# Ledger of designs, part 15: VH-VL binders against q9m8y4

Target 1, 142 residues: q9m8y4
Amino acid sequence: MATKSTGGTEKTKSIEVKKKLINVLIVDDDPLNRRLHEMIIKTIGGISQTAKNGEEAVILHRDGEASFDLILMDKEMPERDGVSTTKKLREMKVTSMIVGVTSVADQEEERKAFMEAGLNHCLEKPLTKAKIFPLISHLFDA

## First folded at step 8 (VH-VL; framework fv_nivolumab)

Design s54
Fold by ESMFold2-Fast, scan of step 8:
Structure s54 (fold): chain C 142 residues (1-142), chain A 126 residues (1-126), chain B 107 residues (1-107)
Amino acid sequence: as target 1 above (142 residues)
Amino acid sequence: QVQLVESGGGVVQPGRSLRLDCKASGFTFSSYGMHWVRQAPGKGLEWVAVISRDGTNKYYADSVKGRFTISRDNSKNTLFLQMNSLRAEDTAVYYCARDLEVRTYGSGTYLYFDYWGQGTLVTVSS
Amino acid sequence: EIVLTQSPATLSLSPGERATLSCRASQSVDSYLAWYQQKPGQAPRLLIYDASNRATGIPARFSGSGSGTDFTLTISSLEPEDFAVYYCQQYDYWPLTFGQGTKVEIK
């Protein structure tokens, strides 16, 4: 049994890189999408909370009470759609990264309207780790 | 009584196509997400695909993505799996399975399977 | 992906004996774990969900326990119909994964 001893007086310091735990709000009216998005977010090392529709997402942010690093926003929802929800959140001064997830991401006019509401990115359904991770990997850095 | 009955299995050559059907009865089919799970002979279970209750959202295992298509017809209480470009490694018993009914305050569905069909054997061989 | 390791691969016991089956996850799956029973030529049958809740119609002799990475299925007193293959499944991480199975066979 040999032990390694540290000799001399040298000013060498290793730097520890810390990863931040990201907090994600998942907004989608489909329970399957909410659950799969939760599982995908957990797979990449995040934690999540869900909202069943746009109005629930807005209520969570009333008076600046809730705060998330990322919001995954479905476009096609009854009551308040993703475009309207995103606009309202931005009006409420929510600064979270908002990524839209929609079946019409390849349609120029639909995509443009969604982006102009205040999205940072817009992705085609279905959501996958490969699609989302490159857009949000920087959020894990301290 | 909940029942799921698969059909459409058989022997098929590599590169060909096959369609599986799953007929549901005894529950409100349109209230549940539906899955396909397969089991190669003498092996364990492998999840294949899921479709949302309204049929608009679909997810696939990486091993079948781009080759298999899941669909449903709620008016006929029937789930489908269209299997294209079949490979020897797709040889398995294919089960349809039901996930859970949407629960109030549990904001998603949980992906375990309370009811399974009897299975249909697909053999891909030359 | 989450790997589920079941042990032992085969458990040889007599009717009336207690069976203890293990399922270990490569990382924590909280309590999002289910157990299934499968007999040759038959579909899997749900026994336990959320680690410890018995499914409808499942006899009280079946119980599940554990959380995080270490889960156990216990059959308190084996009946002849309990000799089967048992699979665990996690639904906390994507993609869904199953254990390789434990065969409970008659001695």
Scores: ipSAE 0.657, ipTM 0.823, lowest interface PAE 1.1, mean pLDDT 87

Design s55
Fold by ESMFold2-Fast, scan of step 8:
Structure s55 (fold): chain C 142 residues (1-142), chain A 126 residues (1-126), chain B 107 residues (1-107)
Amino acid sequence: as target 1 above (142 residues)
Amino acid sequence: QVQLVESGGGVVQPGRSLRLDCKASGFTFSSYGMHWVRQAPGKGLEWVAVISRDGTNKYYADSVKGRFTISRDNSKNTLFLQMNSLRAEDTAVYYCARDLEVRTYGSGTYLYFDYWGQGTLVTVSS
Amino acid sequence: EIVLTQSPATLSLSPGERATLSCRASQSVDSYLAWYQQKPGQAPRLLIYDASNRATGIPARFSGSGSGTDFTLTISSLEPEDFAVYYCQQYDSWPYTFGQGTKVEIK
């Protein structure tokens, strides 16, 4: 076809865009929660690393070994809970998106305290692809 | 010593319901994920369902999804399996099992079964 | 789902003999494989986890080896109480799957 298109209406050219691989840290003291969250993250195209408690999450960042696009933070953990962990990570200048996952997200005071520690979002357990994907889909575009 | 004791098995007609209980003792029940695994007569083992420590996360085998519900009561050290819309192919000995984590720094999360109950037989027949 | 195939289906041996049981996975399970022993009327008992680690209380005559797709359970010298059915299980991927079992019986 040797015809020329008229100006004013631009033909869209298909461009292949390479999506960013997202790195996710999953912090939860329950290994089943970590496993199920790992499966969700893999399904949406992310790569995950796990920390079994808040102290491991802090140590990963303190040693300069870790940089994540997203941190999934459980609230109810022994030793160092999710509120304390989030606050400490923010004090350490961690700028990752932090999404809290908790059974008490519907309790106003609990949710508020968690959010004020530095969360970007707070979700109620159980975590699902439908709950998390809309909040983090933009991370694949960077 | 760790003990898991199942109960509630029996003979039921297709389409009916049955509830299985698993009573735990000798360990802090609320610190472990719990599973149901079944074994049809003369056949191998099939994983059925799992529940997290606090009961908020659950996952099921495709064969039972939508029909079976796993739950737990940590105050009573008891695991439950509510089985609805039973079929002949659900006939099996049902075991409850406790999980343990295999973890290496930086690796994923992997779970195996360290203790099993004695099992309870469910027979679905007309 | 990952299919585990055990062989042989039945292994007929005498006390004092060495037993070698195989488990083959349809795809790699790395080292995330366990072995269980089951006697008639009893619950499965964990023998080996992570392919080669003996569970608490398991006698030294039991050993596991392998990685990827090929795994072996070895009983160096059979005792009377070792005649049972043995199952392998992978926990690399959901859903968890088990082999069909190998029966170790008296010759």
Scores: ipSAE 0.598, ipTM 0.800, lowest interface PAE 1.4, mean pLDDT 88

Design s56
Fold by ESMFold2-Fast, scan of step 8:
Structure s56 (fold): chain C 142 residues (1-142), chain A 126 residues (1-126), chain B 107 residues (1-107)
Amino acid sequence: as target 1 above (142 residues)
Amino acid sequence: QVQLVESGGGVVQPGRSLRLDCKASGFTFSSYGMHWVRQAPGKGLEWVAVISRDGTNKYYADSVKGRFTISRDNSKNTLFLQMNSLRAEDTAVYYCARDLEVRTYGSGTYLYFDYWGQGTLVTVSS
Amino acid sequence: EIVLTQSPATLSLSPGERATLSCRASQSVDSYLAWYQQKPGQAPRLLIYDASNRATGIPARFSGSGSGTDFTLTISSLEPEDFAVYYCQQYDELPFTFGQGTKVEIK
């Protein structure tokens, strides 16, 4: 055999240190935004599912008994906006971390209303690894 | 019938500014994300920037971040690229491109189709 | 950023011959890869998207294959109008990146 046994399968008694894969729901009515945010989430080691509007996000939790570690919530969407969607998810006892991603995060009244609906954090578009990773790095812990 | 027509290219000195326009026709402009892609003479393609359909979300290549600004006016079916602090290495043909047609398939989001304009040459020289 | 490496840099072939172009990614791009054709003085034209799907109006002689890190564009029988530069592009991660191109030239 080789001088060093560096290859091969892990020993059954070895303690594996691995990060938890995080499940992320991306809610945005713009398909390009959903795709761009999927790319950011993939870069940080997460896996994504998308919803094209607030109502679809609500239905996912009601009908599929879905559970996510993180929900990225756009504010401005037709039918049910991000504020209304967040409030409804919290009424349904969804405990996921919900991070708003919006162009109006710097508007005090808009930000306050969104946060009061049940957001954990509110970020200004564009979403970047640098903005999101510090808020969610703890979610990767097993 | 999809058409994208760039304009605004020309010769400028380093450190100056230039604005490029891209006029769209033959499709619902406000329904698509838009890109700028450039090509230096005799070289390959380099992605520059993208803008969401409503203009609120923007991403840039590191080489242009802080110097270039992408914007759009959906009422005029026009995409813009404001180029500030131009450098010799910004010399290129600049193409506007319609984002790949984005579809949601099951739980995923996928890109399928694209169209490009004919390009406008920007030469940055002293 | 994901680096795409195309090979060969140049293919010298005659009309009627098969052309096989390679594009390799520095990390997996799943199937989020497109191929473009560019003729001198013209804008790029989309040929293939999602690694293997022909764009509207693209002749059947063009086909794409591969997934992950290794992709191929095949032109089954070269026509005179097919002599051009071909670029691959990934759209799995930002920034979007292109290969350096393969020139298909007449022998």
Scores: ipSAE 0.699, ipTM 0.836, lowest interface PAE 1.1, mean pLDDT 87

Design s57
Fold by ESMFold2-Fast, scan of step 8:
Structure s57 (fold): chain C 142 residues (1-142), chain A 126 residues (1-126), chain B 107 residues (1-107)
Amino acid sequence: as target 1 above (142 residues)
Amino acid sequence: QVQLVESGGGVVQPGRSLRLDCKASGFTFSSYGMHWVRQAPGKGLEWVAVISRDGTNKYYADSVKGRFTISRDNSKNTLFLQMNSLRAEDTAVYYCARDLEVRTYGSGTYLYFDYWGQGTLVTVSS
Amino acid sequence: EIVLTQSPATLSLSPGERATLSCRASQSVDSYLAWYQQKPGQAPRLLIYDASNRATGIPARFSGSGSGTDFTLTISSLEPEDFAVYYCQQRDDWPLTFGQGTKVEIK
């Protein structure tokens, strides 16, 4: 019913001028999950790019070509999983905030291994605005 | 041939529960997201819920959130909709539908409905 | 939510004639718009996705066009099996929504 915020045209508000658009990389081997996460990121005012697997996410960061404020990292992916991908990105000196999204976030050993790979936060699926926004709201402060 | 067959519909009193099943055949069920879409008698289409291919991600229409649960069993090629606290306004033909999957550069097209079941009627009345 | 408004509500035509159906969105949906056909007692059938792409098995007489808020489904020459109700649907934002439908009926 409400008019959707599109484009984000600022109307010379002093406080609003402090906010920054964030760019987000969404890494998930499920194409529907990538689209659903894109819609969540758009809802909170971010811009997104996708990678269909961990290897593509790694390739995007080679030679410093890609830079993101946030990386949403799925844990369960074939070939190179989210744990391995996160570890590799950190080895490559990627300093983005990395938030893991997984169905096993409530399992201490799984969560710990994912966090130790270099995650900033770990969330349980399904991803929602309510879950992610509090963790990344500070990224909108420029 | 892709086939989706719904079952479990019927007449139920307000406040009660009902479970709908959707049996899939003719394609690799575990490779597709799945939806429930409903249509009240003489009315248009209303999207109800979606579930990702592995069952870990789910989204619902606000009208059913907290009352309906979508789930799937890939080993049985079956999609489920558990409907709790049913209301008269839930009366509709319920269709299961397969999420469209068309690859484009790096991504794909999703959140459209390429194949539908024939539907199962749920009537919520005294 | 994004509201889709279809016009006309009913289109009365003869076989062989051209049908033009409109769908207008309350806000831009980019090109994220699909068209479906539904016959009485049957499930809907996908015709067009992402504004202009024909779904598998759909005859060339069906075409879609438009972007932003204004979309059109065209049936270049109506066949007897084309008399049905047509719905548009958007996937730009939650929840996924459908138009109210346009009925194409025989004169």
Scores: ipSAE 0.264, ipTM 0.739, lowest interface PAE 3.8, mean pLDDT 86

Design s58
Fold by ESMFold2-Fast, scan of step 8:
Structure s58 (fold): chain C 142 residues (1-142), chain A 126 residues (1-126), chain B 107 residues (1-107)
Amino acid sequence: as target 1 above (142 residues)
Amino acid sequence: QVQLVESGGGVVQPGRSLRLDCKASGFTFSSYGMHWVRQAPGKGLEWVAVISRDGTNKYYADSVKGRFTISRDNSKNTLFLQMNSLRAEDTAVYYCARDLEVRTYGSGTYLYFDYWGQGTLVTVSS
Amino acid sequence: EIVLTQSPATLSLSPGERATLSCRASQSVDSYLAWYQQKPGQAPRLLIYDASNRATGIPARFSGSGSGTDFTLTISSLEPEDFAVYYCQQYETWPLTFGQGTKVEIK
């Protein structure tokens, strides 16, 4: 699912279908990370919006109007961290795929707490196209 | 008044290490992301590494990942590049550069470079 | 990664002439494109950002235009100090990439 293979045209549909554009919310308190994650998302064909902290991410969803296919969630943020933010979004019935991004992904207890808050996946910083694309490639299917 | 001054360049043998320093003055160093960009003799520009304003987030070009380490000391207004396991292909003038100030509205820092240092030459040769 | 292709590789012109430099991206960079000037032995100098905005202190003879995949840097009337190498850079997608450069040299 990661990549397409050549050949087999006789056995597959020859109709070209436009892929769905994905909407991504990037939640991170570091402006460099927000910009780089935005650039990575554009590289894979997504559209993004940013939130500078967990509270802003929660506010975006409070009226039930905001809808994202994917939320990239930084773990280490002041005031409300990524664990607390993820838990609150899930309590608000946000069903978006949430992928956590953290420097402590290899620390079992930290990773477990983040996952249990409602993450679909947890990735180690730095975020790269190679790390994220296999997890979200299915979101481009209409 | 903004100045960036690199130092630490020189001639080294393959496999050796070298540390580059970039001293900043004339602006609030701790408010900017900082980058290293290199240029091989007679060639174009290649981005090398970036460090966030507080030093916690770092990104590297694939060509240097695992060998180079970017760091900063905001109390000394100094940016560093520790270069290990040097190769002939690392021969270049190394520039430090600052990115744009954090935007008050929108996603954050734009990654183009308004000020560059004069550069320091690193020659990796046997 | 987005590849930036600059053309021509070399422009041979005389002072007073108009220089037109092209930068083409392999895919859209919207307006997230900067231009730099580099003189021999010197660091690059920012000329243009966001495709068309002149950086502080840059003379009015320099202008940038374009969006998407096609960008142009124009120097309306070359001064002696304008003979240099010019690079474009995109900051739309990661990683950051530069064009290979266009050398503007005296005829």
Scores: ipSAE 0.468, ipTM 0.773, lowest interface PAE 1.7, mean pLDDT 87

Design s59
Fold by ESMFold2-Fast, scan of step 8:
Structure s59 (fold): chain C 142 residues (1-142), chain A 126 residues (1-126), chain B 107 residues (1-107)
Amino acid sequence: as target 1 above (142 residues)
Amino acid sequence: QVQLVESGGGVVQPGRSLRLDCKASGFTFSSYGMHWVRQAPGKGLEWVAVISRDGTNKYYADSVKGRFTISRDNSKNTLFLQMNSLRAEDTAVYYCARDLEVRTYGSGTYLYFDYWGQGTLVTVSS
Amino acid sequence: EIVLTQSPATLSLSPGERATLSCRASQSVDSYLAWYQQKPGQAPRLLIYDASNRATGIPARFSGSGSGTDFTLTISSLEPEDFAVYYCQQSDDWPFTFGQGTKVEIK
């Protein structure tokens, strides 16, 4: 063999971009809403887990085992509402993106209180792929 | 024992409005999501709209979005469909239907229609 | 959106025979598929949900199977009251869509 490699062209190869699966917690007291939001999350490539109320969402994080990229938080829930739940999760040092989903997003005082509890975004019901995807598309980057 | 009774159907001209009512009995109305499903004469079924149990979350088929409004009054056990800007293609029997809720140890299944009313005919014709 | 195609369009059988009805989805609906029966002049009746679960009050002769894109409704032995139109419906994505129906007729 000579001191040089045998002749050939270096070929460019397609680069497979690594995709990240998004883990989403859906918090809503209405099971129909949880199922509807689950469908939307699945459509955008996410994997969802549900909590039927704010207290269950808090308990999931209490032991430090729960880890989500996104939390979808309903505002109007009995006992512990979405504002109180969001505030508690932030006090527990949960850093997930939290997006509120509520029928009162256009009411300034309601929206402000929800956002100040620690929301990243606040959306008006109904939740749709068009509303949520632009806010969370960066979470799919590996 | 579960009953859903639609009313309000009739013959209307294009561009007019009509309101359909669905009276529920035999179950706790405020605990269930509700749907409207329609069927054009001699055709198959088409889902129209859904409303959450408390009335705050609503979804519509693209064909009716912006023209139809689903609502409910839990104190009266009544579901409503307000139909505006009616078109000939809206001619159908309109059924109200209860969302299926089957519970299995903390989980359930939804978005199927377990009980249906008898239907009310809406004819949009000039 | 998701198109459900039912086959055959018409199935002609006698009482006591087995009926098998197919529903194919244009894309996967996992197991989020239901079957409904509709008799002339009547509202539809839920038979099967989540592909294989029999609804309350539905006779054991009705069974559902399948997942993904291919689903089957089976009536093991047709009774006179089973001659009707059958529709499949998916709830995996918006809008919720129905198949065009299969009519089970007396031969």
Scores: ipSAE 0.696, ipTM 0.839, lowest interface PAE 1.1, mean pLDDT 88

Design s6
Fold by ESMFold2-Fast, scan of step 8:
Structure s6 (fold): chain C 142 residues (1-142), chain A 121 residues (1-121), chain B 107 residues (1-107)
Amino acid sequence: as target 1 above (142 residues)
Amino acid sequence: QVQLVESGGGVVQPGRSLRLDCKASGFTFSSYGMHWVRQAPGKGLEWVAVISRDGTNKYYADSVKGRFTISRDNSKNTLFLQMNSLRAEDTAVYYCARDSYGSGYLPFDYWGQGTLVTVSS
Amino acid sequence: EIVLTQSPATLSLSPGERATLSCRASQSVDSYLAWYQQKPGQAPRLLIYDASNRATGIPARFSGSGSGTDFTLTISSLEPEDFAVYYCQQYDDWPLTFGQGTKVEIK
């Protein structure tokens, strides 16, 4: 049967907006890590773009056309590491949530330096849905 | 020529441990992620574990999580699988396999010939 | 976990015939599907990745097609060396899973 509701389209659109897709940038110099993190982001309902190093992440933001809800930042990358990359993105006024993903998250000095660069959170590898989802679930509420 | 050679398989009693080695040659080992995949006699393939190129990121199948440890030594071009608390259900040919990251995605482009692990009492 | 179902379980054909093998996923895997060949006593060999891309060194008679949940491996004209077991594998979600295999045997 036909719908009885006048304005049902607006009500349905409101519900759909609450299930917002999040845009995630994955920055890691290991293509396997980029793929693994991409699979995790897809599982939680996000869409992802990748950068193979810190310079690519910086270039993506240079013209102001790229914007992400979340950036997953590896720390240990050649040339420009995650600490340097995070500092540069913050200097460029990037306001995205930046979550570090590193093998040294439990090492106080390493974690502190990364956080002070402008991270919102720092996670120990391996990245899992259980680790990341609680930190970013609010990003789906738009 | 890419070559992967497994060793360390054998017969072991339940509850004991074995270490498998996989020696790589013919490519820059430190540039590739590596996997372990197993195959029980007469059965299909089951993914076991993966390790990132630098050894800092690791994932395991739920069936082996907490019992098996994947590791690597890039200076020796060698991948390892430490298998603890072995069960009869772990009986399988164990293959090391190279991640096809050069192609951008997860399928395994080269495999070793496998090493048989038999867990029996 | 994503379950991959291969059909038929066994395909009995003669050299020169076309082989068509099916792999169906319990949910969409987009195009993140690979095909492997395994001969008795040997390790698997990658044939196809990303549903339709032929791996290095794989003869043109092997082709893959499909997306989402339904995938096909086709061998246009069977050679004697093609009689083997074939496995599909998805890499869209964890854990990585394989189909149960299709045996292509000589009639």
Scores: ipSAE 0.653, ipTM 0.828, lowest interface PAE 1.3, mean pLDDT 88

Design s60
Fold by ESMFold2-Fast, scan of step 8:
Structure s60 (fold): chain C 142 residues (1-142), chain A 126 residues (1-126), chain B 107 residues (1-107)
Amino acid sequence: as target 1 above (142 residues)
Amino acid sequence: QVQLVESGGGVVQPGRSLRLDCKASGFTFSSYGMHWVRQAPGKGLEWVAVISRDGTNKYYADSVKGRFTISRDNSKNTLFLQMNSLRAEDTAVYYCARDLEVRTYGSGTYLYFDYWGQGTLVTVSS
Amino acid sequence: EIVLTQSPATLSLSPGERATLSCRASQSVDSYLAWYQQKPGQAPRLLIYDASNRATGIPARFSGSGSGTDFTLTISSLEPEDFAVYYCQQYDQWPITFGQGTKVEIK
């Protein structure tokens, strides 16, 4: 005793807006920082991939079409530091939001050089959810 | 034989400072991240702080941020916890604990503790 | 923060019996879960890491299982030295958290 008609009495189903899952690249030469940053990113609902130095971050972008919503960039890395790495990524036309993380964020000349390399933001170590989430909360919007 | 020995605990009044030391032996101290974990009398375990192998990166539990400072001297195989502005709720046995040895793949740190010291009691009382 | 709830609070058993201890996480912690044993007056001792891997020197009677939000520590046949407090710990999300503990006591 089921009856169904198809002719224009279709009800509009409400559309739910879902938050975007963000993809984060974590660039830091310290294994502790990489692990804790992974845990922080997971806590805010993101996913992450790590690079142990600036050269790995550069190779990741040139050897494939890697794309991230956010790159967390340590400044103090041996060989290719965060300033050099950021400049190279921008030269390669990487448009990801790049947030620098450094112990010298309050040293004007160091901070300025890092920002001028192409950073969107510069944060003082240690990274915390409270420091990063306000800068990237918009990336979760659908 | 891996050994961690804490010292510096004692009775201290609220608002005062105390420094805890942890002397390591039997392993390459400079290859490991180190932690402080505390346990209030009759209560469970609470993580307090961690320091990277080279001493440059430090993280703290929210309950101690701005009051406690973790540091290390790799030349002396010693871990430190400087505790300022002590409160009654800081009363606990403080353990130093070793993070797992850094591996060459993955994140290289695990943040669980394969060796612990025997602990040192800090009592914050008026 | 991730809350770890251990049950039961106290487990009263006799030597030779099987002990089953539960640890439930408020959100998935994948397999990033460790178990510790603590005897009175002593520091905690690592038993299990990555949910199911037995630490070096830990007797075969100890085993861990589970993933996601539900984890179990099993002691297949209790020895007198196994009567202790057991804690679970997650290291999947920041900050590091511990369960409140399960006391295994002699009946």
Scores: ipSAE 0.602, ipTM 0.804, lowest interface PAE 1.3, mean pLDDT 87

Design s61
Fold by ESMFold2-Fast, scan of step 8:
Structure s61 (fold): chain C 142 residues (1-142), chain A 126 residues (1-126), chain B 107 residues (1-107)
Amino acid sequence: as target 1 above (142 residues)
Amino acid sequence: QVQLVESGGGVVQPGRSLRLDCKASGFTFSSYGMHWVRQAPGKGLEWVAVISRDGTNKYYADSVKGRFTISRDNSKNTLFLQMNSLRAEDTAVYYCARDLEVRTYGSGTYLYFDYWGQGTLVTVSS
Amino acid sequence: EIVLTQSPATLSLSPGERATLSCRASQSVEDYLAWYQQKPGQAPRLLIYDASNRATGIPARFSGSGSGTDFTLTISSLEPEDFAVYYCQQYDDWPLTFGQGTKVEIK
């Protein structure tokens, strides 16, 4: 546009871009951790459902009806821990991305056992947007 | 009855460190998330930090991140706030506060505060 | 961060009058909003949670309403002990934030 050509009005352009909404299952026996992780997922544009322990997570998938883009899996849970839960979900043919969240991610044997159970990634607590978003940003691309 | 009692406040020079303690009684401390909330003299409330019941997850306000560390000892029913690299803007009454208890079926964990301590004053001045 | 704006800054009223306090959020907080009362030299006291639920021991004259971005705390008939500063707080998103407060003072 040349400066000698004046218009009566200017108009800003707006282009709406639609993002895919992701479904996240948060598995953690600590209710505050579940709430904190829910808020993180909401902030990055996802929606979440929670399970209080590994057995609840398994029950949600039992009939093949539940489907999530991402599962956040706590390692340290009573009864059925995150390693056992991840193994069971994989045996049930759950193909969701499973990201482990644990206080012992820096311990080689613990991390290895968790990863070998079927994790896609293993993160050290505390979970943050900075830690999780790079691993799952591709899930927002439809 | 639920009680939260803060201690450790005082006058400290900029750049120094201070540790605050919050002693809990009258409830199962290990079942609750705990928070620190501060209030500068004559000003409103500002959330500072939270710690999960097992101590493994912690979150901080941007204004204190990297300088303050929240921790807890469930065997002693005590919450801590280690404050390093103190600034004049950290001058405030510091309250410890607890989340709503997670009860049986149907209850959620909410990040509002049903009980507060009496507060401890931290003054950072030269 | 979500900003909470309380209005008016000060309410000057007499005992027996109705007090209406507003809290407006910069974006929707659904019903994840609490109200606190604070008297000089004292810790805050929880009054209302989930926008409209009265906390244990809080008198019936206190009520909360609203959802989304617009919230109201109502005191149907002010008692002498109700003259205090009131804060709203959202817990829908990080970081947790409070409004700047409304002071209810004797006219």
Scores: ipSAE 0.102, ipTM 0.686, lowest interface PAE 4.9, mean pLDDT 85

